# Designs tried in a protein design chat: VHH binders against B box and SPRY domain-containing protein (Bspry). Part 14

Target 1, 197 residues: B box and SPRY domain-containing protein (Bspry), of Mus musculus (Mouse) (q80yw5r259to455)
Amino acid sequence: SPLLTQLWAASVLGSLSGVEEVLIDERTVSPLLHLSEDRRTLTFIAKKSKVCSDEPERFDHWPNALAATAFQTGLHAWIVNVKHSCAYKVGVASDQLPRKGSGNDCRLGHNAFSWVFSRYDQEFCFSHNGYHEPLPLLRCPAQLGMLLDLQAGELVFYEPASGTVLHIHRASFPQVLFPVFAVADQLISIVRGPLAT
Short names: E, the ipSAE of ESMFold2; O, the ipSAE of OpenDDE; V2, 0.75 times the mean of E and O plus 0.25 times the DockQ between their complexes.

## First folded at step 6 (VHH; framework vhh_7mjh_2)

Design v1 (from t45 with S31R T99R; at its last look DockQ between E and O 0.44; V2 from the best seeds 0.54)
Fold by ESMFold2, look of step 6:
Structure v1 (fold): chain B 197 residues (1-197), chain A 123 residues (1-123)
Amino acid sequence: as target 1 above (197 residues)
Amino acid sequence: EVQLVESGGGLVQPGGSLRLSCAASGFTFSRYAMSWVRQAPGKGLEWIGRIYSGGSTYYNPSLKSLVTISRDNSKNTLYLQMNSLRAEDTATYYCARDRGEWYDSSPEYFDYWGQGTTVTVSS
């Protein structure tokens, strides 16, 4: 994968927007999740938190959260540490993703507004618009890298330790995309970027 | 051929404890999440809890202080420990292979079920 190698080199040299410092938008965090003080770690608490504020932006049923940073053009990369969780979804969502309700409109991968790599126990899928593509991974990744190329219309999931591409999705993406997350087992953490923003 | 066989049910007195077992065969048990579900006479199904292949457990909030789910992957066996039993815990208890896509306890995501073991709490 010469393209993947080239993009990694470009990311190291800062020719992208930088490895984005992706932080969770506290206002979006489901009451089923606890957000760490540094806004990078989502922990599944299984029972709705009684102290969650009533925000229009907050997911109220599914254990979802959005990042605060939106991507509109260009090439973006971020990494999530997933080694502690066997039930999660990570990827991108449009600004039109609904926040309220128990239906598929808010369930990541089950609607036209979200594109996610998902894990449930030992099973992996890429999901979008209710279509679930099984990914027969030989082992469970400890970290997941995401590379979004909005010009080429590509979303790449890769394993940073090996450089192995796990999945590529090609699409015409909508105008605005946010990193999106869901956790239903233990925790996931956004890996700190090398550049502060 | 996937098989799940529950055992350990019976008559217990209120306040007592009981440990149910579920023997699994016909699949790689250590690779699957498992759930316990119960059904009281004349009532609907009530999800008790889930254990992932790696041992993480999640419980119905109304039951979590009363039950403990564990597994022994080397023996292909799932366990349900129940304590401080009450008459309302009288039910048929099922183990099920849990293929849920998320924190979703819908029975349609449990692809194989045992025949159940009956627990009766009475004096």
Scores: ipSAE 0.566, ipTM 0.790, lowest interface PAE 1.5, mean pLDDT 86
Fold by OpenDDE, look of step 6:
Structure v1 (fold): chain B 197 residues (1-197), chain A 123 residues (1-123)
Amino acid sequence: as target 1 above (197 residues)
Amino acid sequence: EVQLVESGGGLVQPGGSLRLSCAASGFTFSRYAMSWVRQAPGKGLEWIGRIYSGGSTYYNPSLKSLVTISRDNSKNTLYLQMNSLRAEDTATYYCARDRGEWYDSSPEYFDYWGQGTTVTVSS
């Protein structure tokens, strides 16, 4: 039931002390992306930057980036502002996700190491391991919330403004997951969580 | 059969304007994002910009040319308005249909291309 899902999301969100502070790992940022100084905004630059250092952690083809901090246990929540982009992917990825190459092994949602909510134009889907499940959204979300319960093996995508659950994925996740991001136009930004008091 | 046919190219003086058209057929045009790509003589492909099915646009930030991409779904036509043209804008201009995930001007990110129309900016 959609209602039950929404209620569940609300209950989970209510139990959370707050949205976590998620920052992008600058070492992973694709040369197609610009990272803001505060490490929260990824801007697509449509041309590979020549100034990017060649770290082994850096994606070199796809416009991907990983968060700096991995999730290993517990319940995690973060929000991404996606209002300005019509082409993005957000979700989680394993540390096993390859960084180098133009193949599907590095393409978010097209390998076994990433679980992402994807938008391109008016099409929304959840993607994992090359399987793309269409999401019939009524409207484009301005923000996307992610809830990850590693113990329960659940990844929830929801719209923060309405609390509407957009998709729930259940799986046996690996022990180490990172928030992952991709954008192919304009920009996306991680929303700051409330300061943990 | 999917077809894309560009038109409107020609000789234009520096500072001039030109509007290119791309007539689409063989598919539901209104459902697809479309892009313009150009290739200058002796250079590689350069992505200019895209327009999504809903009309939103995104342009290559590296472009110095003033361009506007628009579409008329009722006419199955894509447009590229170029203003203040410079010699550096001399190229063959292509319209292309986006595959559904695009990151650069590589041919694999587009599933169909037009034959191109040539724009020459010269005094």
Scores: ipSAE 0.744, ipTM 0.879, lowest interface PAE 0.7, mean pLDDT 91
ESMFold2 (binder alone), look of step 6: mean pLDDT 84; pTM 0.851
ESMFold2, look of step 7: ipSAE 0.486; ipTM 0.724
ESMFold2 (binder alone), look of step 7: mean pLDDT 84; pTM 0.851
OpenDDE, look of step 7: ipSAE 0.667; ipTM 0.851

Design v2 (from t45 with S31R A33S S56N; at its last look DockQ between E and O 0.37; V2 from the best seeds 0.00; counts 0 for: pae E 2.8 > 2)
Fold by OpenDDE, look of step 6:
Structure v2 (fold): chain B 197 residues (1-197), chain A 123 residues (1-123)
Amino acid sequence: as target 1 above (197 residues)
Amino acid sequence: EVQLVESGGGLVQPGGSLRLSCAASGFTFSRYSMSWVRQAPGKGLEWIGRIYSGGNTYYNPSLKSLVTISRDNSKNTLYLQMNSLRAEDTATYYCARDTGEWYDSSPEYFDYWGQGTTVTVSS
């Protein structure tokens, strides 16, 4: 039931003390992306930067980036501001996600190692392992919230402003997951969580 | 058969403006994102910008010229308005139909190309 899903999301969100601080791992950032100094904003630069170091962790083809910190246990929540992009992917990826190459193995949502909410223009979908489930959204979300429960094996995409659950994916997730990001149009930014008091 | 036909190229003085057109046929134009790409003499392809099927636009941040991409779905036409043209903007300009979710100047991101229209910026 959509209603139950929404209620569940609301309950989970209400139980969360706050949005987790997520920062991008600079070492993983594609040469197609610029990372802000605060490590929260990814900007698509449309041309590969020649100044990027060639770390083994760095994506070299797709405009991808991983968060610096992995999730291993518990409930995690983070929010991405996506209002300035018509082409983005956000979600989670395992540490097994390959970094090098132009193939689907590195393409978010096209391999077994990534679970992403995807936007392209007016099309929204959830993508995993090459399967793309259309999401009939009524409007473009300005922000996307992710809730990850590794124990329960649930990944929830929701719109923070309304609390509307956009998609729930249930699976046996690997032990280690990273927030993952991609943008091929303008920029996306991780919303700063409230300061832990 | 899908066809893209560019027009509007020519000789223009520095500082001048030019509007290129791309007439599309053989497919439902309104459903596709379209891009402009150019190639200067002796240089590689450079992606200029994209207009999504929904009308949103995104431009190459490295562009020095002022560009505006628009479309008229009723006429199945894509446009590229260029202002303040410089000698460096001399190139063959191509319209291309976008295929993928990620785009650059790589041909694999486009499934159809026009024949191109040449723009020469010279005093």
Scores: ipSAE 0.188, ipTM 0.626, lowest interface PAE 2.1, mean pLDDT 89
Fold by ESMFold2, look of step 6:
Structure v2 (fold): chain B 197 residues (1-197), chain A 123 residues (1-123)
Amino acid sequence: as target 1 above (197 residues)
Amino acid sequence: EVQLVESGGGLVQPGGSLRLSCAASGFTFSRYSMSWVRQAPGKGLEWIGRIYSGGNTYYNPSLKSLVTISRDNSKNTLYLQMNSLRAEDTATYYCARDTGEWYDSSPEYFDYWGQGTTVTVSS
């Protein structure tokens, strides 16, 4: 039920000291994306804005970026404002996620190194390792919250406004995970703490 | 069943303009992203651009200044406006329903295609 889901989300988030500081790692940002000065907003440009750098960590085909924050243990939460985009992916990726090429190894959700909630126009999915689970959302979320519990092996996607849990994925995660992002329409922005914004 | 029918092709002089239409039926047109694709004689498929259900458009960078994609959801119709046509724009033009996940314009992600309409730009 929506009430029980909302109470669960409030209880879990209430036990955290706050929403974690998450900033984009400039070294990873695809040339198809512009990164804001505060390192929180990714804007899709649709054409490479500059000649590609030889930076080894930079995605060069897919419009991806990683956060600089690494998660190795514990509970972590972050929120992304997705109101302005109808094409995005958000979730977590292993540090082993390849950066170069047009293949599935760099394509979020199509490999064993990435776990993402995705939107394409009016369709929503959770994707990992090439398996895509449709999520029958009735409305497009304006914000998307992520909660990662590395001890329990859980990744939760929720809507902060309602507390509704949108999806829970349980897995044996690798040792090092980064928040990961992709944008193919307009922009998305990482929400700065405190918990209420 | 899903049908996409292109129209508006034909012979046009260099420097001219042409508007192609794509009539959609058998699905809720207003819910889907759509793409235009062309194929010149003896060449592979060239993606022209995409329009999301909400009206945002993205174009092949090599064609961006030459084309405008629009849609009228009340008439289930997709449009391609082409300007300043050249001989190299001679091609068959297809509309396609775009389930493509991302930026990439791979034909694998276009699940339904029209039969195409031929545009010939004569010198």
Scores: ipSAE 0.357, ipTM 0.702, lowest interface PAE 2.8, mean pLDDT 85
ESMFold2 (binder alone), look of step 6: mean pLDDT 85; pTM 0.855

Design v3 (from t45 with S56N P61D T99R; at its last look DockQ between E and O 0.43; V2 from the best seeds 0.00; counts 0 for: sugar tag NDS H60)
Fold by OpenDDE, look of step 6:
Structure v3 (fold): chain B 197 residues (1-197), chain A 123 residues (1-123)
Amino acid sequence: as target 1 above (197 residues)
Amino acid sequence: EVQLVESGGGLVQPGGSLRLSCAASGFTFSSYAMSWVRQAPGKGLEWIGRIYSGGNTYYNDSLKSLVTISRDNSKNTLYLQMNSLRAEDTATYYCARDRGEWYDSSPEYFDYWGQGTTVTVSS
């Protein structure tokens, strides 16, 4: 029931003390992306020539980036401002997500190691393991909230402003998950939150 | 059958302006993001910019100040306005339909291309 889903999300949100501080791991940032000094904003670089250091953690093809801190237990919540971008992916990925390569194994939502909300133009979907579930959104969200309950095995995407649940995914998640990001148009920014306890 | 036909190319003097058109047919034009791509003689493909179905645009940073992409969905036409043209802007210009995900200038990122229209900037 959509109503039950909404109520559940509201209950979960109400139980949270706040949004977690999530920072991007600069070592993972694709050469297609610029990371802000505060490690919160990813900007797509629409240039042919890119100079980037080569770390094993760095994505080298897709415009991906991982958060610096993994989630292993508990309930986690973070918000991404996506109002400026018409092409982005946000969600979670396991530490098994490959970093190098142009294949689907590194493409968010196209492998077993990532769970993402995706926008391209007017199309929204939830993507995991190559399956893309269309999300019939009435409007483009300016911000996306994520709620992750690893114990319950639930990932919720919601619109913070309205509290509207956009999608709920239930699965047996791996023990270690990272917030994951991709952007290929303009920029996305992690909303600043208090420090996680 | 999907078709994209560019027009408006030609000879232009440095500092001049030119407006290219791309006539689209064979698909619901208004539902697709479109891109302009160019290829200068002896060089690789260079992505110029994109316009989404809703009209939002995104440009190559190197060309942002020189180009404007627009579309008229009622006419199934894509446009590229270029100003302050330089010799370096000499190229064949292509309109392309975006494949449906965010990509750069790689050919695989587009599912259909026009035949191209040639722009020569010379005094």
Scores: ipSAE 0.769, ipTM 0.888, lowest interface PAE 0.7, mean pLDDT 91
Fold by ESMFold2, look of step 6:
Structure v3 (fold): chain B 197 residues (1-197), chain A 123 residues (1-123)
Amino acid sequence: as target 1 above (197 residues)
Amino acid sequence: EVQLVESGGGLVQPGGSLRLSCAASGFTFSSYAMSWVRQAPGKGLEWIGRIYSGGNTYYNDSLKSLVTISRDNSKNTLYLQMNSLRAEDTATYYCARDRGEWYDSSPEYFDYWGQGTTVTVSS
C-alpha cells in the first residue's frame, strides 16, 4: 500500500488533470490576512485590518481561511506553494469549524473539526483534535500537496516535486470537508489547477 | 543542557537607550524562533516580540515603535534594542526559546527561559 500511494502521488504530480481548482472564500478570511485578487494568495498582516467586513463566516482571531469548494465524495488533490513562509497550516476542516473566538475550537489542529499539516519555523507536525505528531523532515518543502480520498478515509500530504509522502492520516471523515489554510509568516499560495483561465 | 543568559541591564535615564543581549548554548540556536518577554514589578508577563530563525520579526503592537529584535546566528546571540525608555519600561527582561504555535504570544509555549536582566528607568 505504501508503494501504491507513492505511485499515485507521482501520477498526480505528473498530470495536471489530477489537481483541483481551489480558491479561497473571501467571506472566511481572517482580518490578520490579505487575500489576493485572484483568491489564491494569503499574506499575513502583523496588524488586524480595520476595513475587513464583519461576516458571520469570517474567522476573527486565528489567521485562518477556508476554500470556497467543499468535498463530499471521491478523490481530490490540491497543491500549496509554501516556499515563502515558515509559519503555516494547511489541510481540511469540516463545515462545523467555529469561526469566532480565541479558543481551541477555532484553532486549526486543536479540535475535532480540523486536520492540518503545520510548520512553525523549522518544526513540522500533523495535528488533529489536540494531538500533534512531529514530522522529522530534513528539508523544508517548497510545495505541499494534499490528496484526499473520502471513500478510503485517507488524507495524504506529499511533496509534488519528488512524489514523497510526508504523512498519511486515516479516518472516517465528516460528510463535508473544505481545504483550510492559516499563515502567520509572509505568504502561501494555492497552485492553479489545469482548468484555470 | 539548554542555557539562555541575558545581559546588558542596569539603570538608565528616561529617554535613554539600551541594548540587551541573550547568549544561547546547549542547542542549535540557528534552528529556533526566539522571543523577548518582560515583567514589571508586581505585574504579569508582557510579550515583546518574536524573531524566527531566518530573521523575520513580529512585535507586540503597543511596543513595536520602541523596540527592535535581532539575532546573530554565528554568535548564538539574541538582541533587544530599546529606545526612548520611560519609567514604565522598568522591568525584568527575559529571552526565551519560542516553541509556540503561530503568532500566539502565550508564555506557556516557551520551553526554556533565561534568568532575566533588570532594567530600571529612573532619574
Scores: ipSAE 0.607, ipTM 0.813, lowest interface PAE 1.3, mean pLDDT 86
ESMFold2 (binder alone), look of step 6: mean pLDDT 84; pTM 0.839

Design v4 (from t45 with A33S P61D; at its last look DockQ between E and O 0.87; V2 from the best seeds 0.00; counts 0 for: sugar tag NDS H60, pae E 5.2 > 2)
Fold by OpenDDE, look of step 6:
Structure v4 (fold): chain B 197 residues (1-197), chain A 123 residues (1-123)
Amino acid sequence: as target 1 above (197 residues)
Amino acid sequence: EVQLVESGGGLVQPGGSLRLSCAASGFTFSSYSMSWVRQAPGKGLEWIGRIYSGGSTYYNDSLKSLVTISRDNSKNTLYLQMNSLRAEDTATYYCARDTGEWYDSSPEYFDYWGQGTTVTVSS
């Protein structure tokens, strides 16, 4: 029941002390992306940056980036402002996600190591391991909230403004997950946690 | 009915510039990402680049220095500016509406095409 899922989300959200402070790991940021100084905003750039260092952690083809801190246990929540982008992916990825290459192994949602909510213009889907589940959203969310319960094996995408649950994915997640981001149009920004305000 | 109509093709000398237009109708143009694709005589389709609905652009690396894609949503028009044209740029140029995933450039990821406009680069 959609209502039950919403109630569940509300209860979980209510139990959370707040949105976590998530920052982007600059070492992982694709040369197709610019990272803001505060490490919260990813902006797509049409030309690959030549100034990017060649760290082994850096994505080199897809416009991906990982958060600096991994989740290993417990309940986690973060929010991404996606209002300005018509092409983005947000969710989680394991530390097994390859960084180098143009193949699907590095493409978010097209491998076994990533679980993402995806927008492309008016199309929304949840993507994992090459499976794309359409999400028939009535409106474009300005913000996307993620709830990750590693113990329960649940990843929830919701719209923070309304509390509407957009999608729930249940799986046996690996022990180590990172918030993951991709953007190909304009920018996305991680909403600052309450501790940072 | 969705329609895409390219224009601006013609004969141009090597080193010349050309601006192609694609007039879109039958859909909310501003809500869709658009691509340019070309096909040279006897060759396969080559994806040139795209402009996302939000305005960001992404190009084929081989053509990046030579092309600029833009759009005017108020006119429902897509543009392709080409500079420093070479004989190898001789092709029929198509505008296409994007569908599917961001980075796919295969023909199956475009749901509508124009009839194309022919560009001939010759001295």
Scores: ipSAE 0.867, ipTM 0.934, lowest interface PAE 0.5, mean pLDDT 92
Fold by ESMFold2, look of step 6:
Structure v4 (fold): chain B 197 residues (1-197), chain A 123 residues (1-123)
Amino acid sequence: as target 1 above (197 residues)
Amino acid sequence: EVQLVESGGGLVQPGGSLRLSCAASGFTFSSYSMSWVRQAPGKGLEWIGRIYSGGSTYYNDSLKSLVTISRDNSKNTLYLQMNSLRAEDTATYYCARDTGEWYDSSPEYFDYWGQGTTVTVSS
């Protein structure tokens, strides 16, 4: 069964032209985060930046950010380098995810608008709508791959280096989804997609 | 046996500074988040802040200008630096091993506590 799952995931990834170029939407970035010039790296900062608070799209309490790219149909893949952080969440969120407030409605995985792979210290889980499914990983991944199949209603988390599928979530996703990110320790970085042949 | 032992408390004048220590044993200190919590006489618990295993910190907003949390994983020791102390900072200060989720400050998620060290700010 592990062999079959790995072959199926690899076959699906091989059908893409490569992982997509996903960039952070700077207008959404929490004041607890610094966004790199190339819009790929989110770094947790201990004190809120006041410059970031003006945008209506900006998360103002939780250390969240959204990608600029919206997905409405089809098959999409992206990779995040998570090697340097022991506190992060990555996944997808509806465009209806609230941006303001300290409540659970903006806290990734604690509401109906977000679906995330989460790490806190040595514990990993998949979280949606306040339900947290523990993921007993053998070791801490250095990179996390996401594969979103909107026709099949599947969100797959995998380790790119080994091709190992870490989790598959099946759901009826809303019409518009964005890659979503949170980091509360050091940094995470979106990996550039490979070159096409 | 998990143990947490606070030290460094005492009497200080208003405007003074103190650094509290928490010696940890019986677990892999470097793998856990840690919190500081205080309790003024006759009052409830007040969460001060958290330091993650990777070294990042998150503070109670009302206290963030007065405190700094750090850790030395080679010595299994957690620290709380407090500056510009006021009479209202008189309390027993506890370190706690933190099993809560991000930004959770509920005492229910702190599974081991120290015995506390008392800080008295008095002129």
Scores: ipSAE 0.060, ipTM 0.498, lowest interface PAE 5.2, mean pLDDT 84
ESMFold2 (binder alone), look of step 6: mean pLDDT 85; pTM 0.851

Design v5 (from t45 with R50Y; at its last look DockQ between E and O 0.44; V2 from the best seeds 0.00; counts 0 for: pae E 4.6 > 2)
Fold by ESMFold2, look of step 6:
Structure v5 (fold): chain B 197 residues (1-197), chain A 123 residues (1-123)
Amino acid sequence: as target 1 above (197 residues)
Amino acid sequence: EVQLVESGGGLVQPGGSLRLSCAASGFTFSSYAMSWVRQAPGKGLEWIGYIYSGGSTYYNPSLKSLVTISRDNSKNTLYLQMNSLRAEDTATYYCARDTGEWYDSSPEYFDYWGQGTTVTVSS
């Protein structure tokens, strides 16, 4: 509903108190990515020819990473700055997402374990389980907001500055979800949440 | 009808340089990422690199010091500059259009291929 979307957008934009502190789990980061010291920025480096797999949680082929934050219940929101990248995926994945191999099982949006908003050059889509729904956006967003309502089974992608809803996906989500990321051009950054006092 | 036509191949001496071209037609070239791929005689396909529509480039790490990919969207043309060529660089060179998945050299992700242009590095 438009009203429900407006309530989520207003909460996020008005106070930022509803925006989660999301940090990248460094153990999951693909060898194709560099993770910043503050664990918020993923940069695509495409420099190593060999894939490191000594961490069981580490993605070893696709340029993926997971957040350390797990969601099991309730309503959650986080924002990613995407202004520098023309090739990325952002969304959620279950803890069952495989980490190793070049197959679709680890490729975000190409399996039953991941749900992502993706950009490839000038094209945008929402992808899950090998289904890729084109999103005819008129303008490339600089920031992407995500709202996850686990009780309602809704994942909403929106533009934080305007509160404009870009896509809504309804599903029965698994018990544990993590924010998930992929980058294949330049960088993306998780927007910092409010500091605790 | 989508067409990709490579040109500029031929015989070059070791240490030499060569620029290959790929003329694109039948689609909006400026909206697509493009790749270069090569195949040496008797060997499998080797991905060289790709270039996004806006000009960002990414290369196979083993080849990055030898090649430069560029494009001219106003001329619907993709380029591959090769320098310091060696006998092992003898191959057929192809341009290919990406299907919207990055960094994967699998042929299933390139929906249109050129016919290739042959480069021979010999004295």
Scores: ipSAE 0.168, ipTM 0.552, lowest interface PAE 4.6, mean pLDDT 83
Fold by OpenDDE, look of step 6:
Structure v5 (fold): chain B 197 residues (1-197), chain A 123 residues (1-123)
Amino acid sequence: as target 1 above (197 residues)
Amino acid sequence: EVQLVESGGGLVQPGGSLRLSCAASGFTFSSYAMSWVRQAPGKGLEWIGYIYSGGSTYYNPSLKSLVTISRDNSKNTLYLQMNSLRAEDTATYYCARDTGEWYDSSPEYFDYWGQGTTVTVSS
């Protein structure tokens, strides 16, 4: 029931004391991305032109980045401002997600190691392991909220402004998950906790 | 059959402007994002920018100030306006249909290309 889902999300959100402080791990940031100094904003730069170190953790092809802190237990919530981008992916990825390569194994939503909400132009979908479930959204969300319950095995995407649940995915998640991000148009920015109400 | 046909190329003086067109056929043009890509002599492909089906655009930051991409879905036509042209802008310009979610100069992000139109910037 959509209503039940909505109520569940509301209940979970109501139980949260706040949105977590999520920062991007600079070591993982693709050469296609610029990371702000505050480690919250990823800007697509369209070409691999920046001089960056070649860390094993760094994505080298897709415009991906991981959060610095992994989730291992409990309930987690974070929000991403996506109003400026028409091409992005947000969600979670396991520590098994490969970093190097141009294949689907590194492409968010196209492998078993990532679970993402995806926008491209006017198309929205949830993507995991190469399966893409269309999300018939009536409007483009300006912000996307994620709720991750590792014990329950639930990942919820919602619109913070309205509290509307956009998608719920249930799965046996691995023990270690990172917030994951991709952007191929303009920028996305992680919302700070105090502003995420 | 999907076809993309570029036009509008030619010789232009430095500082000049040029508008390229790409006529699309064989598919629902209004449903696809489109890109411009160029290749200068002896150089690799360079992505210029793209326009979504709804008209939103994004440009290569290195070229943003010099180019404007637009489209007329009623005419199945893509446009590239270039201003303040320099010798370095000499290239063959291609329109391409976007099928990739991540934009790059890599051919795999596009499923169809035009034959290109050549722009030569010279005094």
Scores: ipSAE 0.035, ipTM 0.511, lowest interface PAE 2.9, mean pLDDT 88
ESMFold2 (binder alone), look of step 6: mean pLDDT 81; pTM 0.815

